# Ledger of designs, part 27: VH-VL binders against q0atu2

Target 1, 119 residues: q0atu2
Amino acid sequence: MLDKKARIRTSREYRNVFEKGKRLSGRFLIIYYVENALDNNRFGFITNKKIGMAVIRNRIKRQLRAIVREYQGQVKNKHDIVLVARAGIGKSSFEGMEKDYIAIMKKAGLFARNANKID

## First folded at step 14 (VH-VL)

Design zc18
Fold by ESMFold2, look of step 17:
Structure zc18 (fold): chain C 119 residues (1-119), chain A 119 residues (1-119), chain B 106 residues (1-106)
Amino acid sequence: as target 1 above (119 residues)
Amino acid sequence: QVQLVQSGAEVKKPGSSVKVSCKASGYTFTSNYMHWVRQAPGQGLEWIGWINPETGYTRYNQKFKDKATITADESTNTAYMELSSLRSEDTAVYYCARTDEWYGYMDVWGQGTLVTVSS
Amino acid sequence: DIQMTQSPSTLSASVGDRVTITCSASSSIGYMHWYQQKPGKAPKLLIYDTSYLESGVPARFSGSGSGTEFTLTISSLQPDDFATYYCQQFDSYPLTFGQGTKVEVK
């Protein structure tokens, strides 16, 4: 899905986003985000046991990775971004998660303006 | 069995300092952040700050940045909060509380430590 | 800072009553947590992420809300439920609690 360069990998990297980043809550997701010193974005994904059993948590993470991959070309570079699944996410459809992601990323100002948009 | 056990009640004179301890057991101490919350007699709850017990990194409510110092000792699974320049207004019960940082709820609380400041 | 105002500050109720406590935030927040505190005891987590019960919390408790308005409901008050209830946000710094709602015997 996301290549190795686009993944937040270590606990320390994740906690840096929590400690120094901004947060925004959506319907099914919370995002945490902070500018990094790289030329690219990195993404991380958080679930906990309150979401459900491991198979459900793995399905949710897989769906979120697919959403992130689909829209990664629109995301402004130089950000570490952690997506946190809220307790109610298991009740959402893929389309519901996708709409929530789009809305929260726009609110955070993390989507670049489309250069192809013209009058 | 997850527990947070705090040090005993303290009676202090104005101008002195106090250090409250919070010993964690039943989980990996560094897997969660530790918060401190105060409650003055007959009053509500006020957040003081948190610590990442793995690194010692802290964040404070600006109201308490010159009053409280939060530390942690990974080798003893103990968090501490020191209050300086005590005044009568600092009389309160002080709680430690465990949080999964990404979700922001306090799922385990210490029993509280009453600090009384009187001449 | 996000100010949270609970209503009512105090309510008198009898066993069997339906009790509703509201928490109003000064700006929109994504979720609310609720705690129960009995005299001389630490707070106990009741509801996380607006509407989800913590393990061991009786089903008579429920939570709802979004934006700036959130509620905690006890469908049929029991003797064990006389306590003070606090809402809490951590959508922005500083973490804040509501001022509390004391539920006492009528």
Scores: ipSAE 0.804, ipTM 0.909, lowest interface PAE 0.7, mean pLDDT 92
Fold by OpenDDE, look of step 14:
Structure zc18 (fold): chain C 119 residues (1-119), chain A 119 residues (1-119), chain B 106 residues (1-106)
Amino acid sequence: as target 1 above (119 residues)
Amino acid sequence: QVQLVQSGAEVKKPGSSVKVSCKASGYTFTSNYMHWVRQAPGQGLEWIGWINPETGYTRYNQKFKDKATITADESTNTAYMELSSLRSEDTAVYYCARTDEWYGYMDVWGQGTLVTVSS
Amino acid sequence: DIQMTQSPSTLSASVGDRVTITCSASSSIGYMHWYQQKPGKAPKLLIYDTSYLESGVPARFSGSGSGTEFTLTISSLQPDDFATYYCQQFDSYPLTFGQGTKVEVK
């Protein structure tokens, strides 16, 4: 799991990212991102019942958290980032999700210059 | 069941104002954003804006920024849209529509309110 | 603003026909949503996230597309399907709809 400090936790925090942040769509994900006033990044994850049953949604969240954790050290600092899982993500492989995440984050310019696992 | 019930048809004179209401039931009012959409006679759909009923935060289509004011009353589960300085061009059916803000589609609509502006 | 152009604006078809409606976006978008509207009624969500049917929508409806080109297809038109259809995007503000496609009886 992500460190508690690295998590968006409250509804207001989530919606602040929605209302104030930028939006980019990927193949399976949408990301909302906005600068924060902290010294660390925070990540949030959104799923809904249209993705599938609770077991599926929980799996997706675990997978997305794993991806985010893997690359968190390469993300530019001081951002709140919300990952929104779209309906089709349930049919995606882990590798597909990872590829989509990387693509979106690159497009957003959120990876630091010294990103190591980005190609 | 989830339902949005709007106020009745209005007939107004040019220069006047009108306030349309949209009462929500069957779900937690503050859990979703509320959109307002306009449809002029024989025309398509135009997005006016949305409101976060939890905080009152709004976002408008620039086309309607000086025309529409969207508000919400959590105590009555009611969203409002006020139109000012009415002109004949404002004649239209106005809809409220619920959305999950993260996904951007409107899954529940009010029945619409016809606002007629005529001398 | 992202403009969306539907084609055609009006479509005359018969029951049983395969109907295809196209929505072209002025810029690339991630997902397209579709609504059905009948005269005197509010729009109804038909398809979300490009290709997923809203609950209760018949299987004869389908959606596809990516980038700037999206389509709504009715495999076999039924009497209940004569209506106006709208595409909608929420990739950027303002939220925008296509101008609509009226499917009428031939």
Scores: ipSAE 0.888, ipTM 0.948, lowest interface PAE 0.6, mean pLDDT 95
Fold by ESMFold2, fold request of step 18:
Structure zc18 (fold): chain C 119 residues (1-119), chain A 119 residues (1-119), chain B 106 residues (1-106)
Amino acid sequence: as target 1 above (119 residues)
Amino acid sequence: QVQLVQSGAEVKKPGSSVKVSCKASGYTFTSNYMHWVRQAPGQGLEWIGWINPETGYTRYNQKFKDKATITADESTNTAYMELSSLRSEDTAVYYCARTDEWYGYMDVWGQGTLVTVSS
Amino acid sequence: DIQMTQSPSTLSASVGDRVTITCSASSSIGYMHWYQQKPGKAPKLLIYDTSYLESGVPARFSGSGSGTEFTLTISSLQPDDFATYYCQQFDSYPLTFGQGTKVEVK
């Protein structure tokens, strides 16, 4: 589960990412992202009723939170990032979602460079 | 049921302005962005812009930014679009349509308002 | 701006025909939405996110595609299907529609 500090919480915070941010589409996800004025990243998760009933939507959100938590140390700081579940996400495996997340985060340039190249 | 009801047809002279209304019912007005779309006679659909009805924040198609002004009134659940300095080429049907901001499809449309600009 | 070109612009068809409409985007996009519009009426959402039918849309409608090429198919045209069809993207600003495909009685 993501730390409370790393979560986008309010409708206004979410909508700021939509209104001011960039977007990229992956196979199962769309990401929206914008630089924030904090020292840390924040993550948000969006599903809608077209994806399925509440239990399905909650499962998808839990899976996406787990993926984000696994890779959060690799993400460049100072970004608000919203993961939007596409209609087909219910047919994906956890591994499929994970692969898609990695690919779109790389394409967005949101992963920090490997520590081996900082020197 | 969810419904968008627009104001009636208008006949206007060149150089005047018109304000089209779109009254929402059957859902929480601020839960969705409102878009405006134009259709000139015998032509296709053109996106004008959207409004966040909670804050009044707008985004416009650059083509229409000097022509259209989009507003919303939370107290009456009504969105508005004003067209200024009307010319004959502004003759069109104007639609309001709601979206979920994250998914970008227009799931409910108003019935359309014909604006005719004639000398 | 992402320009979307529908093909054909007009087609004449009979009840029972298989109808295929193509939407070509000027650059790669992640998804496509489709609308049906009958004369004098507002557009109606048919297909969202490329291939998913809106509630109440008959199973004879289907959508597919990726990248720059997207397709709407009506497997067996019915009298209610004579209309104009529009594709729509919101992968980037501005939101754009295709120019429309009119499906009319042969």
Scores: ipSAE 0.855, ipTM 0.926, lowest interface PAE 0.6, mean pLDDT 92
Fold by ESMFold2, fold request of step 18:
Structure zc18 (fold): chain C 119 residues (1-119), chain A 119 residues (1-119), chain B 106 residues (1-106)
Amino acid sequence: as target 1 above (119 residues)
Amino acid sequence: QVQLVQSGAEVKKPGSSVKVSCKASGYTFTSNYMHWVRQAPGQGLEWIGWINPETGYTRYNQKFKDKATITADESTNTAYMELSSLRSEDTAVYYCARTDEWYGYMDVWGQGTLVTVSS
Amino acid sequence: DIQMTQSPSTLSASVGDRVTITCSASSSIGYMHWYQQKPGKAPKLLIYDTSYLESGVPARFSGSGSGTEFTLTISSLQPDDFATYYCQQFDSYPLTFGQGTKVEVK
């Protein structure tokens, strides 16, 4: 479960990341990210109806939040980061999502602490 | 039923301007970005730009930045594109198309508006 | 800009043929979208995210690819499939389409 301060909350906050940020595609995820003016990171999660019904979308968001929570201490501060679930994510395992997240975050240069030891 | 209905065909003289409308129905207008795409006679598709209909923020293909102005009116669920200083090369069909900003595919298209510029 | 080059530009085929259209990107991209356009009509989303069919698209259509090479395949061409097909990326700005592949009656 992400802390309240580590959540992107409003449509405007989400759209700022899309409008101003960079993007990278992985196998199951796309991330969008931009520097913010806070002392901390914030995370957002996007699914759409093509991925599945609400139960499936809620499960995926819960799994992604758990992954982000596990690694959030290693992420460079002052970023807003949106994780977008690709169409194939419903068939991925939790471990598959986790591996994809780690790879994308490394490629984005967003891991700071113990970056040499992640994985 | 999600639908985008565009204004009718226009015949214009060089040097004039035209404003094409795109009225959305069947969904919450501010839930999606609106794109404009042109297709010159016998040619392929060219992206013009998008608008965030909630805020009016736009992004343009650099090729069209001085030619096209995209606006939106949330109160009427209508997006607009104005073409200025028309020349014969601007003769084309102009489409509006809805996207999910995070996924980038155009799932609903307007019927197209033919703009003909002739002396 | 990511340039999208479709091959072939025009394809003459008969009903029942297997049709393959290639879209080559000038740099690596994560996904590809495909559209079908018939004369006088707006484009219609056919395939999203490389390989997923939009609702109502017949199962004879499929998509695949990664990196710089993507394909659209029609396993057994039907009369309704004579149209122009476009690939599209939005992995980076500007959004670009391929130049189109016209599939016409042989």
Scores: ipSAE 0.834, ipTM 0.921, lowest interface PAE 0.6, mean pLDDT 92
Fold by OpenDDE, look of step 17:
Structure zc18 (fold): chain C 119 residues (1-119), chain A 119 residues (1-119), chain B 106 residues (1-106)
Amino acid sequence: as target 1 above (119 residues)
Amino acid sequence: QVQLVQSGAEVKKPGSSVKVSCKASGYTFTSNYMHWVRQAPGQGLEWIGWINPETGYTRYNQKFKDKATITADESTNTAYMELSSLRSEDTAVYYCARTDEWYGYMDVWGQGTLVTVSS
Amino acid sequence: DIQMTQSPSTLSASVGDRVTITCSASSSIGYMHWYQQKPGKAPKLLIYDTSYLESGVPARFSGSGSGTEFTLTISSLQPDDFATYYCQQFDSYPLTFGQGTKVEVK
C-alpha cells in the first residue's frame, strides 16, 4: 500500500484534482494531475461499477496501486495525480495497465528526465 | 429511481432573466456533478457548464460565461441555472444532466425546460 | 475547442437495415460517448467509452473507433431506433457534441 501521505483521501482532494488539474487519456486509464503545495506526490484511484463487480474493481485498484508504487520514485514531485480506470481496463492484463500508465505519464511529462522505466 | 425533474416552460421578454431549476432524487445529490445543456429549436446539443453540488464550484463554456449562472442547493437537492439579458437567440430547451465527473458522460437527464424569448 | 462532425447529418433507412454513423473529432480524443434523442424527449445515454452499451440498450447497437474517427452502428434497424444520435467528447473543455445524425424512415 502507498504511504498515507502519498494518497489522496478526501472527496475534496479528489475533486480538486478534477476541477483544477490537467487531463490525459490513455488506452485504459485517464489521469488527472495538478501541482500541489506539498513536498510529495499524492495518488488517487477511481473506479466505477461499469468496470465490473466489487471484486473486479478492487483487483483493478490493487493492480494500479502496485504500478504506481513501482514507479512513484520516478515521478516529478509536488503533484496530485488521480488515475481513472475506464471501462475497458477489465480486459487488460497487468502488463497492459503498466504500459498504459507509463505511456500516459510520459505524455504528461510527469516522469523525471532520467527515469528508468519499462516501455 | 434516479430522476431529475426540471421546472416548467418559461416565456420571457428580451432583456429579462429566467431561473430554471432541476431537482434531483434517487441518489446522493452531492455525489455527482450536474451539467446544463441547451438545445435550440431544431438544433443540436450545446454544453453550458457544470457545478459541483458539494462545493458550488462551477465551470462554464466560455460562450455562456456571461449568460448563465449555475448554482446548487444541497438542502433541497436542486440545481439552478439563471440566464440573464435574454435574447431571442436564447430560445431553447435547457437540460440538466447528471454525470460522474471522472467519466464525462451524462447518464441521467432532466425532461428539459423550454425557455422562449420573444417580444 | 474540439469540433465534432457527424456524418451523415440525415440518414434515411428501412427497418432491418444496417446503419452506420460516423463522428470525426478535430483532434485525437480518448473516448467517445453516444446519445439517442427522440422528438420532444431528453437525450439518452446509449454508448459510453466508445464501445460499451449503457444498461438497457439493445445489443444491436455498437460503437467503435479511436483517435479522431468513431462510429455508431445499428446492426438491424428497428422502429424504435428512428431518432437523432449525438456523439460527445470530454477530453477537453469545453465539452462538445456532434451536430447530430437524424435517422429517419425511408
Scores: ipSAE 0.889, ipTM 0.950, lowest interface PAE 0.5, mean pLDDT 95

Design zc18
Fold by ESMFold2, look of step 14:
Structure zc18 (fold): chain C 119 residues (1-119), chain A 119 residues (1-119), chain B 106 residues (1-106)
Amino acid sequence: as target 1 above (119 residues)
Amino acid sequence: QVQLVQSGAEVKKPGSSVKVSCKASGYTFTSNYMHWVRQAPGQGLEWIGWINPETGYTRYNQKFKDKATITADESTNTAYMELSSLRSEDTAVYYCARTDEWYGYMDVWGQGTLVTVSS
Amino acid sequence: DIQMTQSPSTLSASVGDRVTITCSASSSIGYMHWYQQKPGKAPKLLIYDTSYLESGVPARFSGSGSGTEFTLTISSLQPDDFATYYCQQFDSYPLTFGQGTKVEVK
């Protein structure tokens, strides 16, 4: 589970990321990101009904939270980041989502230089 | 079901202004952004801008930032677009369209409002 | 601005023909949306996120592509399919549409 301080909670907080942030598309994900005025990062997660039934959407969000939790120590601080599940994500494996997340975060320059190493 | 109903056609003289309305029904008005798109006779589609109907925050295509003013009235579930200093080149059909901001496709459109500018 | 060029601009076809419309973007984009518009009517969402059909859209429509090149295909043209088709991106501001492809009866 992500710590309470690392979660985007309100509609206003989410929409600030959309309205003020940059976006970048991967194979299964789109990320939106913006610098915040905090000492820490915050993460948010978006799915919609076009992706699948509620059980599928909930599973995807759990998997994305797990991925974010695993790499959160490698992310440069002071960012609000929203992960948006693309329509094709239901066909991906957990490993596929993880690889896509790593690739997108590197492309966005959001991983600290030394922290991009895995395993 | 979800519906966007726009105000009727307008005939205007050069130099005047016009305010087009777009009334939403069948969903929570503030749950989606509203876009405005224009189509000159026989021409393609041009994006004008969007509004967050919860806060009134807007974003414009630079081409229209001095021409169009987008507003929303949550109490009547209605979005508006005002065009100022009308010229004959502003003759077009103007559409409102609903989107989920995170995904960026317009899933519901109003019927369009023809604005004709002639002396 | 990301410019999108559709090809062809106009296409004459008969019922039963296979129709392919391309949309070329001036820079790489992550996805494409497609709309159908008939005269006097508002555009209607047809395909979202490159290849996914909106509810109620017949299976004869399909979409594909990546990077700068995207296609919309109608496998067997029907009378209801004579219309103008637009591609649309919102990967960057401003939101832009292709110039349109009009599919006309031959």
Scores: ipSAE 0.824, ipTM 0.918, lowest interface PAE 0.7, mean pLDDT 92
Fold by OpenDDE, fold request of step 18:
Structure zc18 (fold): chain C 119 residues (1-119), chain A 119 residues (1-119), chain B 106 residues (1-106)
Amino acid sequence: as target 1 above (119 residues)
Amino acid sequence: QVQLVQSGAEVKKPGSSVKVSCKASGYTFTSNYMHWVRQAPGQGLEWIGWINPETGYTRYNQKFKDKATITADESTNTAYMELSSLRSEDTAVYYCARTDEWYGYMDVWGQGTLVTVSS
Amino acid sequence: DIQMTQSPSTLSASVGDRVTITCSASSSIGYMHWYQQKPGKAPKLLIYDTSYLESGVPARFSGSGSGTEFTLTISSLQPDDFATYYCQQFDSYPLTFGQGTKVEVK
């Protein structure tokens, strides 16, 4: 699991990212991101009932957290980043989610220059 | 059971102002953002802006930034839109619409409020 | 602003017809939403995230597309389907709608 300090936890924190952040769309994910005043990044995850039942949503969140954790050290610091899972993500493999995450994060310019990223 | 009920039709003189209300029921009012959308007679839909009912934070379409003021009262589960300096071209049906802010579609609409501006 | 252009603006069709409505965005967007509106009524969410039907929407409706081109299809038009349809994007501000496509009886 992500460290507590690396998590967006409150509704206010989430909505701050939505209201003030930038938005980019991927195949399965939307990311919202905004600079924070901290020394670390925080990640949030959004799902809704359109994705599926609670067990599915929880699975998706678990998978996204795993992906984020794997690449966390390569993300530029001082960002709040919210991953929004779209309806089609439930049909995607873990690898598909990972590819989408990497692609959208690259597009956002959120990876460090020397990041060792997957293709 | 989720429902948005708007105030009744208004007939106003040019230069006056009007405040339309939108009362929400069947869900937690602060859990969703509220959009306002305009539809002039025989025309399409135009987005005016949205509000975070929890905090009152708003975002406007630049076209309506000087025309519309959106507010919300959590205690009454009511969103408001005030139109100022009314002109004939402001004649339209105005809708409030609920959204999950992260996904950007409007899943519940008010019945609409006709505002007629006439000398 | 992202401009949304629907085609056609008006479509005359008969019950049982296959109907296709196109929505073109001036810039690439992630997802398209579609609404149905009948005279004197508020719009109703029909399709979200390009291809997913809102609850209660008949299976004869479908959506597809990517990038700048999106389509709404009614496989077999029913009497209840005569209405105006709007596409909508929320990829960037301001949120914008297509100008609408009126599906009327031929």
Scores: ipSAE 0.913, ipTM 0.950, lowest interface PAE 0.5, mean pLDDT 96
Fold by OpenDDE, fold request of step 18:
Structure zc18 (fold): chain C 119 residues (1-119), chain A 119 residues (1-119), chain B 106 residues (1-106)
Amino acid sequence: as target 1 above (119 residues)
Amino acid sequence: QVQLVQSGAEVKKPGSSVKVSCKASGYTFTSNYMHWVRQAPGQGLEWIGWINPETGYTRYNQKFKDKATITADESTNTAYMELSSLRSEDTAVYYCARTDEWYGYMDVWGQGTLVTVSS
Amino acid sequence: DIQMTQSPSTLSASVGDRVTITCSASSSIGYMHWYQQKPGKAPKLLIYDTSYLESGVPARFSGSGSGTEFTLTISSLQPDDFATYYCQQFDSYPLTFGQGTKVEVK
């Protein structure tokens, strides 16, 4: 349960990240990220029906939100970040998702230097 | 049910322009981005650009930035591609293709529009 | 730009044959998509995200790969499979396709 202010909520906000942001692919995730004009980060989550039924998609989103929430304080400020769940994510463990998230965020340079991350 | 119907074949003189239409049905037009792809006779597929039908925001292949203009009309669920300063090398079948912008594969294609440029 | 090179450009095979098409990317990419195109028809999405079949695609089709090397495999070629196949990447702009692999009757 991310705070409302930490959520990307509108289609416009999502698509702004897609259109203006940078993109990095991981094993199970794609991350789009762009600087925002706020003092806080916002996170969005994308799934589609190819991942699975609604129950599966909701589970994946719940897991990704949990991961994002855990590392939220270590992410560089003033970014909108969208996590896109790829088709194979349903076969991944939570730890696998977390590992992928950390790896992508590191590649993106979005973690603060003093970040204490789980590898 | 979901389909894209393109305008008919065009025969044009060099130096002229042509505008191809792509009418979408069976889904919410603004929910997906629309790609345009070119295929010269006997050749492969070449990406031209995409449009966000909701806002009109576009992104082009650098190769076609001065050749193609992509637009969309939400009121008619129609995407357009205008080609200017036509040359014989522009002779090709042009496709519109629907995509979920976050995933980047094209799951529904128009039937294609042949544009022939000849003196 | 990320260039993608398919191999072979043309493949002659018989019904029942195992067919493998490769797509090599000039840079490492996350996922590869594949399309099937028959003469006079629009391309059709075949495989997405490297290894997942689009709805309605027969199980004899499969995809695999990572990094710069990806493959499309038809375990037992059927008459309906004679077509041209294209790989596609969306890791970076511009979006690019392979040059295509035509699978024709031997």
Scores: ipSAE 0.912, ipTM 0.949, lowest interface PAE 0.5, mean pLDDT 95

## First folded at step 16 (VH-VL)

Design a103
Fold by OpenDDE, second read of step 17:
Structure a103 (fold): chain C 119 residues (1-119), chain A 122 residues (1-122), chain B 111 residues (1-111)
Amino acid sequence: as target 1 above (119 residues)
Amino acid sequence: QVQLVQSGAEVKKPGASVKVSCKASGYTFTGYDINWVRQATGQGLEWMGWMNPDSGDTGYAQKFQGRVTMTRNTSISTAYMELSSLRSEDTAVYYCARDVGYDSGEFYFDYWGQGTTVTVSS
Amino acid sequence: QSVLTQPPSVSAAPGQKVTISCSGSSSNIGYNYVSWYQQLPGTAPKLLIYDNNKRPSGIPDRFSGSKSGTSATLGITGLQTGDEADYYCGTWDSSLSAGYVFGGGTKLTVL
């Protein structure tokens, strides 16, 4: 799981990202991102009923958290990033979600080379 | 089969605008970004930007910021690239190309339009 | 000029092997997969190699790609007259100004 300090948790924090951040859509995800005044990145996750039942929504959240955690070290610092799951993500494979996330983050210019990335 | 068919050649005066179309077929139009790449005569390929046909989101190369507008009409699976304040240096063949990014997390262009020649001359 | 650096031209006789280099930086080739495009005279570019070393269907195994560090290489064996074309490398640049970047292109002449 993501460290507590790496999570967006309050309504105020979410609101700030939505109001001041940029929006970018992928195939399965929409991201809202904005610079923060911290030395670390924070991530938020939103799933709605259009995705499916609560069991599905919770599964998607777990998968997205796993993806974000995996690539956390490649994200440029000082950003608040909210991931909104789009309809249809429930039918996607984990790999599909992962590739979509990577593509969106690259388009947003939020990924940066690190020692763990070879290719 | 995947096809990208572009509009015909354009001749414009300096200061004018040009709008090139790219009609897609053979795949789900909203599932893949469309990129625009131009090539001046005898020169190399120059990336201009990307457009997401589903959301309308765009990302432009810094060189074209403020002059280029990429749009789409989903009902007819057509992408558009408009370049304003044309100058002689904008004379080139302009290509639309399908972007394979969401499938792999890597960006490359697997299908290209036939190109549209835009000539800017006084 | 171009973010990625290629030799302006290469030449070889039919049947020989040629290599085309593509040099970049840590934010592009160093971080992202490289693609190669073939452009025959008077035609649109065609995808030749993707993901550093993968060939789309229809591309013969005479064409190969490799990547090491911040550089990529296109290899062509058994050179044929029909291979005479311009070749471009390309990749995503993950710098602050994120976008796709091309090499300057390499003109391949078959002697």
Scores: ipSAE 0.899, ipTM 0.950, lowest interface PAE 0.5, mean pLDDT 95

Design a114
Fold by OpenDDE, second read of step 17:
Structure a114 (fold): chain C 119 residues (1-119), chain A 122 residues (1-122), chain B 111 residues (1-111)
Amino acid sequence: as target 1 above (119 residues)
Amino acid sequence: QVQLVQSGAEVKKPGASVKVSCKASGYTFTSYDINWVRQATGQGLEWMGWMNPDSGDTGYAQKFQGRVTMTRNTSISTAYMELSSLRSEDTAVYYCARDVGYDSGEFFFDYWGQGTTVTVSS
Amino acid sequence: QSVLTQPPSVSAAPGQKVTISCSGSSSNIGYNYVSWYQQLPGTAPKLLIYDNNKRPSGIPDRFSGSKSGTSATLGITGLQTGDEADYYCGTWDSSLSAGYVFGGGTKLTVL
């Protein structure tokens, strides 16, 4: 699980990302991202009712948090990033979500090589 | 089968604009990004940018920022690349190519258009 | 000028093996998978190798790819006259200006 300091938690924080951030759409995800004044990154997660029942939405959130945590060390610092789940993500595999996340983060220029990444 | 069919050759004057089309078929157009790559005569491949047909999002190479516009018409599964303020150096064959990044998390082009020759001359 | 560096040309006789190198940096080849494209004279590029060493359907096993560190290599065994073409490596660059980058291309001549 993401540390508390790595999470966007308040409505104000979310609003700031939506108003001042950039938006990019992947197949299953939309990301909003903006630089913050911190030394660490913060992540937020949004799953709308269009995704499905509460059980599905909660599952998707858990999966997205797992993905974000896995690649957290590869994300360029000083960013607030909100992940919005798109319709259809509920039918996607975990690997599909992961690949979509990687692709969109690369397109956003938010990934950077670190010692843990070996391709 | 997947196909990308591009518009015909163009001849333009310096300072003019050119708009090349790329019609996709054989797959869901909105599911894959379209990239544009050009190649000057006798030269190598040069990536210009990507366009997401679903959202309309784009990412351009720095060299073409402010001069290139990538758009799409989803109703006819067609992508467009417009290059303005043309110069003689823009004379090249322009290719559209399908990107499979969302499937793999890695970017490469598995299908290409046949290319469109754009000639810029006085 | 190209972000990825390839030899301008290579040549060999039919039946021989050739290798084409592609050198980059930590932000591109070092971090991302490499793809290779074959361009026959007067035609559009064709995907030859993806994910460093995978072949699309229809590509014979005479073609191989490998990656180590910040460099990639395309190998062609049993060289045929039909292999005479330009070959380009490409990959995503995860630098501040994120985007796809190509090598300068290598002209393969079959003697």
Scores: ipSAE 0.900, ipTM 0.950, lowest interface PAE 0.5, mean pLDDT 95

